# Miniprotein binders against q6w4x9r395to579: the designs that were tried, part 43

Target 1, 185 residues: q6w4x9r395to579
Amino acid sequence: GHCSLEGGSFVTTFDARPYRFHGTCTYILLQSPQLPEDGALMAVYDKSGVSHSETSLVAVVYLSRQDKIVISQDEVVTNNGEAKWLPYKTRNITVFRQTSTHLQMATSFGLELVVQLRPIFQAYVTVGPQFRGQTRGLCGNFNGDTTDDFTTSMGIAEGTASLFVDSWRAGNCPAALERETDPCS

## First folded at step 22 (miniprotein)

Design sl4
Fold by ESMFold2, fold request of step 23:
Structure sl4 (fold): chain B 185 residues (1-185), chain A 89 residues (1-89)
Amino acid sequence: as target 1 above (185 residues)
Amino acid sequence: STLRKIARVLYWLAAVLLWEAERAFEAGNFEEAFELAEEAGKLIEYAIKLAEEAIKEGDTDPQTEELLKKAEKLAKEVERFIAKVAEEL
């Protein structure tokens, strides 16, 4: 299964459902029992222009009980808050420079992350078939059905990307408060 | 600057850990909440130090001042939360 985070907050789920959203927050991309040690993959979005409706990916975060890996748009890679030189290896995770413009996080548990650093910071998530039907978050549930990919953190299938995305926030985020203000009207 | 870039990563990580600590607290997992919040506090203190050093060394990017303000606000939130958790330990 493939999930992508491209351009100005454009997401394509594991079941190939595309959507766009706005927000300056950290969001849960992927949770699954297939990720060891309560692992989760998260994405950080921030302003990319003068309007609050112009947001883009600025970092990807992998958290578990053992590792807290951040890969930023500025090519900073940390684990547990410590900057790391690439290639960087743990017992079950390797982060390395795939090309001059791409970094890769490969794992022994079926998760692969490729980040494009330039010209635009983008991310591509690949999971093995063992994840089918066992994922939650912005990348959807990977059940072969796009109609319920917008399943919230409460387990409710929504018809709009905004409600779905908001349910997966991992933080108290200023964008929700500023939604009441229309910067472009 | 490189200091600002690292400080920003530490800030994002600290914010996530505080969020996780708050969820642990709501679930009644007070020792876990305390440990996560303490880790967030260490990260944000370091982020503040790096952002201040960047400014002192001539980083004039407005994002560095913005980061410092956000980091100081988050540090206060972490301190208040640690006190709250300590009541339950």
Scores: ipSAE 0.796, ipTM 0.908, lowest interface PAE 0.8, mean pLDDT 87
Fold by OpenDDE base, look of step 22:
Structure sl4 (fold): chain B 185 residues (1-185), chain A 89 residues (1-89)
Amino acid sequence: as target 1 above (185 residues)
Amino acid sequence: STLRKIARVLYWLAAVLLWEAERAFEAGNFEEAFELAEEAGKLIEYAIKLAEEAIKEGDTDPQTEELLKKAEKLAKEVERFIAKVAEEL
């Protein structure tokens, strides 16, 4: 499954459902029992412009009981709050520079993350087949059905992205907007 | 500045850890909640320190000041939460 966060505010789920939102919060992209140690992948969105509707992805966060890795648009990589030099390796995770503009987080448990640093901070999440039907978050449930991708954290299927996205907030933040405004790049 | 960049990361992490702590608390996992909140507290205090150092070193970017304000606010929230959790331990 491939999930993408592009163009500042666009998301394409594992099931290839595209949607857009504007929010300034941290959101759960991926939770799954297939992630060890209660692992979760999250995305941090922040204001990128003057208007509230101008929001963009600014960091990706992987949290588990063992690791708390943040990859920011400023090319700062931290684990457990400590800045790390690349390549950085933990027990099951390696973060390294893939290209001059791309960082990669590789794992031993079927999760891959590629982060494009410039010109737009974007993220691409890949999960193995073992994750099929066992994912939740903004990246959807990876079950081959796009119609139920907007399932909230409480297991309710929503028709719009706003309530869906808000349900996956990992912080006390304002409600997400579904306005068709230009995202920050 | 590099300091600001790091501080911002720490702020984001602290914020999510506090959120996790709150979830743990709601689930009745008070020990976990406390641990997460304590970690959040350490990170946010460090973030504040870095932001202040950045300013001291000449970082005049309004974002740095904004970050500092946000971080201080979060620090207070974390402290209040820690106190709340401690009552349940």
Scores: ipSAE 0.783, ipTM 0.906, lowest interface PAE 0.6, mean pLDDT 94
Fold by ESMFold2, fold request of step 23:
Structure sl4 (fold): chain B 185 residues (1-185), chain A 89 residues (1-89)
Amino acid sequence: as target 1 above (185 residues)
Amino acid sequence: STLRKIARVLYWLAAVLLWEAERAFEAGNFEEAFELAEEAGKLIEYAIKLAEEAIKEGDTDPQTEELLKKAEKLAKEVERFIAKVAEEL
């Protein structure tokens, strides 16, 4: 399964449902029992450009009871708050420079993250087939049905992206704005 | 500067950990809430140190001063929350 976070705050879920939102917060992208140690993948969005109502991805965060990895648009990589030189490896996770413009976080538990640093900070999440029907968050539930991809943290299917996105906030943040799917990029 | 960039990452992580601590507190998991909030406090103290050092070394980007202001506010929120959790231990 593939989930993407692209310029203009566009998201495409594991079930290929596209949507767009603008919000200043950290959001839960992916939770699953397939992630060890209560793992979760999160995305940080902040204001972009000159418009106060437009936001973009500024960092991706992987949290578990063991690791707290942050990869920022400024090319800073940390684990547990400590800056790391690449390649960086733990027991189950390797972060390395894939190309001059891309970093990769590879794992032994079926999660892969590719981060594009330039020209625009973007993220691409890949999960193995064991995650099918086992995911929650902004990347959707990976059940092959786009009609319930806007399922909130309370398990309620919503008709608007903004209500869905707001339910996945991991912070005390203002409500998101839903935008039409016309891409900025 | 590099110091500002690292401080910003520490700030984001501290904010997330405080949020997780608040969720643990609401669930009645006061030991977990305390541990997460203590970790957030250590991260935010380090973020403040790095932002201050960046300014001292000549970082004039307005974002650095704004980050320092936000980090100091978050540090106070973490301290208040730790005190709140300690009442329930």
Scores: ipSAE 0.779, ipTM 0.896, lowest interface PAE 0.9, mean pLDDT 88
Fold by OpenDDE base, fold request of step 23:
Structure sl4 (fold): chain B 185 residues (1-185), chain A 89 residues (1-89)
Amino acid sequence: as target 1 above (185 residues)
Amino acid sequence: STLRKIARVLYWLAAVLLWEAERAFEAGNFEEAFELAEEAGKLIEYAIKLAEEAIKEGDTDPQTEELLKKAEKLAKEVERFIAKVAEEL
């Protein structure tokens, strides 16, 4: 499964459902029992301009009982609040520079993250087949059905992205805005 | 500045940890809530220090001052929450 966060405010789920939102919060991208130690992948969005519609991805966060890894648009990588030099390796996670513009977080448990730093901070999440039907968050549920991707944290299917996205907030932030736009256009 | 960049990361992490702490509290996991909040507190205090140091070293970017203000606000929220959790321990 491939989930992408592109163009500052566009998301494509594991089931290839595209949607757009504007928010300035941290959101859960991926939660799954397949992630060890109650792991979750999150995305941090912030204002990129003066209007509420000018929001962009600024960091990716992986949280578990063991690790708290942040990768920011400024190429800052931290674990448990400590800045780390690349390549950085934990027990089952490695963060390294893939290219001049891309960082990668590789794991032993079937999660891969690629972060594009320039020209736009973007993230690409890949999960193995063992994650099928066992994912939750903004990246959807990876079950091959796009119609149920907007399932909230409480298990309610939503018809619009705004309520769906808001349900996956990992912070005390304002409500997100939604816009139906093709992220590949 | 590099200090600001790091401080911002710490701010984001502290914010999410506070949120996690609140969820733990709502679930009745007071010890976990306390631990998470304490960690958030440490991070946010460090973020504040870094931001202040950046300013002291000549960082005049408005974003740094904004970050400092946000961090101070979050620090107060964390402190209040810690006090709340402590009453349940």
Scores: ipSAE 0.802, ipTM 0.913, lowest interface PAE 0.6, mean pLDDT 94
Fold by OpenDDE base, fold request of step 23:
Structure sl4 (fold): chain B 185 residues (1-185), chain A 89 residues (1-89)
Amino acid sequence: as target 1 above (185 residues)
Amino acid sequence: STLRKIARVLYWLAAVLLWEAERAFEAGNFEEAFELAEEAGKLIEYAIKLAEEAIKEGDTDPQTEELLKKAEKLAKEVERFIAKVAEEL
């Protein structure tokens, strides 16, 4: 499964459902029992301009009982609050520079993350087949059905992206704004 | 500045840890809530120090001051939460 966060406000789920939102919070991208030690992948969004519609991805966060890895748009990589030099390796996670503009977080448990630093901070999440039907968050549920991707954290299907996204907030933040458009349009 | 960049990361992490702590508290996991909140507290205090140091070193970017303000606010929230959790231990 491939999930992408592009263009500052566009998301494509594992099931290839595209949507757009504007928010300034941390959101859960991926939770799964397949992630060890209660692992979760999150995305941090912030204001990129004056208007409410000017929001962008500014960091990705992987949280588990063992690791708290943050990769920011400023090319800062931390684990448990400590800045790390690349390549950085833990027991089952490696963060390294893929290209001059791309960082990669590789894992031993079927999660891959590629972060594009420039010109726009973007993220690409890949999960193995073992994650099928066992994911939740902004990246969806990876079950081959796009119609149920907007399932909230409480297991309720929503018709709008804003309510769906808001349900996956990992903090006290304002409500997200919805603009569901096809990124390919 | 590099200090600001790191401080911002720590701020984000502290915020999410506080959120996790709150969820733990709601679930009745008071010890976990306390541990997470304490960690958030350490991170946010360090973020504040880094932001202040950046300013001392000549960082005049308004974003740094804004970050400092946000971090101080979060620090107070964490402190209040820790006190709340401590009553349940």
Scores: ipSAE 0.795, ipTM 0.911, lowest interface PAE 0.6, mean pLDDT 94
Fold by ESMFold2, fold request of step 23:
Structure sl4 (fold): chain B 185 residues (1-185), chain A 89 residues (1-89)
Amino acid sequence: as target 1 above (185 residues)
Amino acid sequence: STLRKIARVLYWLAAVLLWEAERAFEAGNFEEAFELAEEAGKLIEYAIKLAEEAIKEGDTDPQTEELLKKAEKLAKEVERFIAKVAEEL
């Protein structure tokens, strides 16, 4: 399965459902029992600077009980808060420069992440068939049915991307909270 | 600067760890909540030091000062949460 995060906060799920959102937060892209050590893949979005309402991907985060890997728009790669030279390898994870414009995180557990650094920071998530029907998050549930890809963290299928995306926040996000509670909106 | 870029990563990671600590606290896992919050605190204090050093070394990007202000706010939130968790240990 393939999930993509492309410029202007566009997402295409593992079931090929496209959507767009506007948010400044960290979001859960992918949770699955197939990821070891309670692993999760997350995406950080921030204002793009084109306008105050536009947002874009600024980092991808892989967290587990063992590893806390961040790959940033600025080409910074850390594990557990320490900057790393590439190629960087743990027992199950390798991060390396695929090309002058792309970084790759390859794993032994069926997750692959490719990050485009230029001209725009984008991410491409690939998971093996063992993940089918066993994913949660912004990349959808990978069950072959696009009608329920907007399933919230509470297990409710929503009809709008905004409610779905908001449910997958992994942080107390001042801009998102302010917009959500603003009586003008 | 490179220092600002690393500080931003530490800030994002610290924010996520605080969020996870809060989830652990809500679940009654107070030792886990404390450990995650302590780690978040160490990361955010280091992020502050790196952002301050970047400014000292001539980083004039306004994003660096914005990051420093956000990081100082998060550090206070982490400190308050650690105190809250410590009462449950």
Scores: ipSAE 0.792, ipTM 0.902, lowest interface PAE 0.8, mean pLDDT 87

Design xn3
Fold by OpenDDE base, look of step 22:
Structure xn3 (fold): chain B 185 residues (1-185), chain A 89 residues (1-89)
Amino acid sequence: as target 1 above (185 residues)
Amino acid sequence: DTLREEAERLYDEARKLMREAERAFEAGNFEEAFRLAKEAGRLIEEAIRLAAEAIKKGDEDPWTFLLLRYAEWLAEIVYEFIERVEEEL
């Protein structure tokens, strides 16, 4: 399964459903029992301009009981709040520079993350087949059905992205704004 | 203990009970499985309540939110399991 966060406010789920939202919060991208130690991948969005519609991805966070890794445009920060030199390696996670503009987080448990740092901060999430039907969050449920990707944390299928996205907030933030998605624009 | 810490403890205990419930179920001990699952359900609901209360009171730690989401997910699992066990009783 492939999930992408592109263009500052565009998301494509594991089931290939595209949508757009504007929010300034931390959101759970991927929650799964397949992630060790109650792990999750999160996305941090912030304002990129004056308008509420001017939002962008500014960081990706892997969080579990054992690990906290924050990947931003300028640094990689771990549990102790210290910027780390790359490659950074834990028991089952490695963060390294893939290219001059791309970082990669590789894991032993079937999660891969590629982060494009420049010119636009973007993220690409890949999960193994063992994650099928066992994911929740903004990346969807990876069950091959796009119609139920907007399932909230309470297991309710929403028709709009805004309510769906808000249900996956990992902070106290304003409500997200929904916009029409045109993947061809 | 903070609300989050208590919620986490209850969550962990509920998970433990569910593992035991599943083992009991696999062994054909459906009554025991049911008992354990019901207890897990009680604990997980309390965990959810406490985590939500923490957030309401201003806990903004992403871990607290994540805990809440995992607790909610576990609750679903517990209830589905209870239904399955009831079919065997």
Scores: ipSAE 0.843, ipTM 0.919, lowest interface PAE 0.5, mean pLDDT 94
Fold by OpenDDE base, last read:
Structure xn3 (fold): chain B 185 residues (1-185), chain A 89 residues (1-89)
Amino acid sequence: as target 1 above (185 residues)
Amino acid sequence: DTLREEAERLYDEARKLMREAERAFEAGNFEEAFRLAKEAGRLIEEAIRLAAEAIKKGDEDPWTFLLLRYAEWLAEIVYEFIERVEEEL
């Protein structure tokens, strides 16, 4: 399964459903029992302009009981809050520079993350087949059905992305705004 | 946060009980499976309550939110399991 966060506010789920939202919070992208130690992948969005519709991805966070890895445009921060030089390795996770503009987080448990740093901060999430039907969050449920991807954290199917996205917030933030437009890429 | 810590403890205990319940079910001990799952359900509901309370009181740690979501997911699993066990009783 492939999930992408592109263009600052566009998401394509594991089931290939595209949607757009404008939010300024931390959101759960991927929750799954296949992730060790109750792990999850999260996305941090912030304002990129004056308008409420001007939002962008500013960081990706892997969080579990044992690990906290924050990948931003400028640095990689780990459990102790210290910026780390790459490559960084701990247990079953490795973060390294893939190219001049891309970082990669590789894992032994079937999660791969590629982060484009420049010119636009974007993220690409790949999960193995063992994750099928066992994912929740903004990347959807990876069951081959696009119509149920907007299932909230409470198990309610929503027709709009805004309510869906808000249900997966990992902080106290304003409500997300929705513009239903297809991603450019 | 004491609320989060207690919620986490209860979540872990509920998860342990569910593993035991599943083993009991596989062994054909449906009464024991039911008992264990019901107890897990009680604990997980309390974990959810405490985690939600922590957030309400101003806990903004992403881990607390994640804990809540995993607890909610486990609750769903517990209830579905209970229904399956009841079919065997």
Scores: ipSAE 0.843, ipTM 0.920, lowest interface PAE 0.5, mean pLDDT 93
Fold by OpenDDE base, last read:
Structure xn3 (fold): chain B 185 residues (1-185), chain A 89 residues (1-89)
Amino acid sequence: as target 1 above (185 residues)
Amino acid sequence: DTLREEAERLYDEARKLMREAERAFEAGNFEEAFRLAKEAGRLIEEAIRLAAEAIKKGDEDPWTFLLLRYAEWLAEIVYEFIERVEEEL
């Protein structure tokens, strides 16, 4: 399964459903029992301009009981809040520079993350087949059905992205806005 | 202990009980499986309540939110399991 966060506000789920949202919070991208120690992948969005529609991905966070890894444009920060030199390696996670513009987080448990740092901060999540039907969050449920990807944290299928996205907030933030902004803007 | 820590303990205990319930079910001890699952259900609901209360009171740690989501997921599993056990009683 492949999930992508692109263009500042675009998401494509594991089931290949594309959608857009504008939010300025931390959101759960991927929750799964296949992740060790109640792990999750999260995305941090912030304002990139004056308009409420000007939001962008600013960081990706892997969080579990044992690990906290924050990948931002400028640094990789771990549990103790210290910036780490790459490559960074823990028990089952390695973060390293893939290219001059890309970082990769490799794991032993079937999760791969590629982060494009420049010119636009973007993230690409790959999960193994063992994750099928066992994922929740903004990346969807990876069950081959795009129609139920907008299932909230409470198990409610939503028709719009805004309520879906808000249900996966991992912070006290304003509500996400679904603005059909002209793709040309 | 903080509300989050209490919620986490209850979550862990509920998870343990569910593992025991599953083992009981596999052994054909459906009454015990049912009892354990019901207790897990009680604990997980309390965990959810406490985690939600923590957030309401200003806990903004992403881990607290994640804990809540895992607790909610476990609750679903518990209830589904209870239904399966009831079919065997």
Scores: ipSAE 0.843, ipTM 0.920, lowest interface PAE 0.5, mean pLDDT 94
Fold by ESMFold2, last read:
Structure xn3 (fold): chain B 185 residues (1-185), chain A 89 residues (1-89)
Amino acid sequence: as target 1 above (185 residues)
Amino acid sequence: DTLREEAERLYDEARKLMREAERAFEAGNFEEAFRLAKEAGRLIEEAIRLAAEAIKKGDEDPWTFLLLRYAEWLAEIVYEFIERVEEEL
């Protein structure tokens, strides 16, 4: 399954449902019982500097009981707050430079993350088939049906991206916006 | 020592009880499966309450939010399991 975070504010779920939002927060991108040590991927969004309401992806975090691996737009990789030289390897995770503009986090548990650092910070999440029907978060539930991909943290399918996205906040943050106010006037 | 730490302990214990409940169910011990799952449900509801309270009191650690989301997911699993066990009783 493939989930992408592109263009600063656009998401495409594991079931290929596209949406857009703006919010300043850390969000749960993917949680699953298939991730060891209660792990999750998280996405960090912050103001883009274009307007006061627009935000863009600035970091991706893998968080578990054992690790807090941060890959940020400043091209620094940390684990538990300490900067790491690439390639960086733990027992079950390897982070390495795939190309001059892309980093990859490969794992033994069926998760792969590719981060484009330039020209725009983007992220591409791939999970193995064992994750089917076993995911929650901004990447959706991976059940082959786009109509319920906006399932909130309480298990309620929503019709709008904003309510869905707000339910996956991992911080005390303002509510997200689906659409920018049009400045054409 | 924190609300988050106690919520984490209760979540872990609820997971252990659910593994036991599932084993009992597969063995056909439906009354034991029900008892274990009901207790797991009680613990996970308290874990949810404590994690949510920590957040309300200003815990900003992303881990606390993740723990709450996993606890809520486990609660759904527990209550669906209880209903399945009740069908066998």
Scores: ipSAE 0.754, ipTM 0.873, lowest interface PAE 0.7, mean pLDDT 87
Fold by ESMFold2, look of step 22:
Structure xn3 (fold): chain B 185 residues (1-185), chain A 89 residues (1-89)
Amino acid sequence: as target 1 above (185 residues)
Amino acid sequence: DTLREEAERLYDEARKLMREAERAFEAGNFEEAFRLAKEAGRLIEEAIRLAAEAIKKGDEDPWTFLLLRYAEWLAEIVYEFIERVEEEL
């Protein structure tokens, strides 16, 4: 399964459901029992332009009981707050430079993250088939049905992206009050 | 943060009880599966309350939010499991 975080604040779920949202917070992108040590992938968004509706991805975080790996827009990789030289390896995670513009986090547990550093910061998440039906977060539930990809943290399927996204906040941040961007804004 | 730490402990214990409940169910021991799942439900409900309270009182650690989300997900699993066990009783 593939989930992407592209240009501005566009997301495409594991079930290929595209959406856009406006928020400045840390969000849970992917959680799953298949990730060791209660792990999750998180996405950090910040304001990126002059319009209040312009937000973009500024960091991706892998968090578990053992690790807090941050890959940020400033091209620095940290684990538990300490900057790391690449390639960086733990028992089950390797972070390395894939190309001059892309970093990769490879794992032994079926998660792969590719981060495009330039020209804009984007992320691409790949999970193995063992994750099917066992994911939650901004990347959706990976069950082959787009109608319930907007399942909130309380387990309620929503029809709109905004309520869904706000439920996955991992920080005390203002809720996004604006609707998703229309073509005119 | 004592609220987060206690929520984490209760979540861990609830997960342990649910593994035991699932094993009992697979073995056909439905009364035992029910008892274990009900206790796991009590623990996870308290873990959710404590994690949510920590956040309300200003805990901004992303781990606390993640713990709450995992606890809520486990609660759903526990509630569904209890329903399945009740059908066998």
Scores: ipSAE 0.753, ipTM 0.868, lowest interface PAE 0.7, mean pLDDT 87
Fold by ESMFold2, fold request of step 23:
Structure xn3 (fold): chain B 185 residues (1-185), chain A 89 residues (1-89)
Amino acid sequence: as target 1 above (185 residues)
Amino acid sequence: DTLREEAERLYDEARKLMREAERAFEAGNFEEAFRLAKEAGRLIEEAIRLAAEAIKKGDEDPWTFLLLRYAEWLAEIVYEFIERVEEEL
């Protein structure tokens, strides 16, 4: 399964459902019992500076009981707050520079993350078939049905991206918007 | 920290009980599987309450939010399992 975070604010789920949102927060991108040590992939969004309301992806985080690996648009990779030289390896995770513009996190548990650092910070998540029907978060539930990809953290299918995205916040943050707003009118 | 730490402990204990319940189910001991799953459910509901309270009181650690989401998901699994066990009783 493939999930992508592109163009600063666009998401395409494991079931190929596209949506857009603007919010300043850390969100749960992917959680699954297939991830060891209660792991999750998280996405960090912040104001882009293009407009008053537009936000864009600024970091991706892999968080578990043992690791907090942060890959930032500043091109710094940390684990548990400590900067790491690449290639960086744990027992089941390897982070390495794939090209001058791309980093890759490869794992032994069926998760792969590719981060494009330039010209726009983008992320591409790939999961193995063992994840089918066993994912939650911004990347959706991977069940082959796009009509319920907006399932909230409480298990309620929503018709709007903003309610869905807000349910996956991993911080006390303002509500997200699906579209840019004009603050002057 | 106390609320988050206790929520984490209860979540871990509930997950252990569910492993035991699944093993009991596989062995055909459905009464034991039911008892273990019901206890896991009680612990998970308390873990959810404590994690949510920690967030309400200003816990900003992303781990606390993730713990809450995993606890909520485990609760769903537990109650689906209880239904399955009841069909065997």
Scores: ipSAE 0.757, ipTM 0.873, lowest interface PAE 0.7, mean pLDDT 88

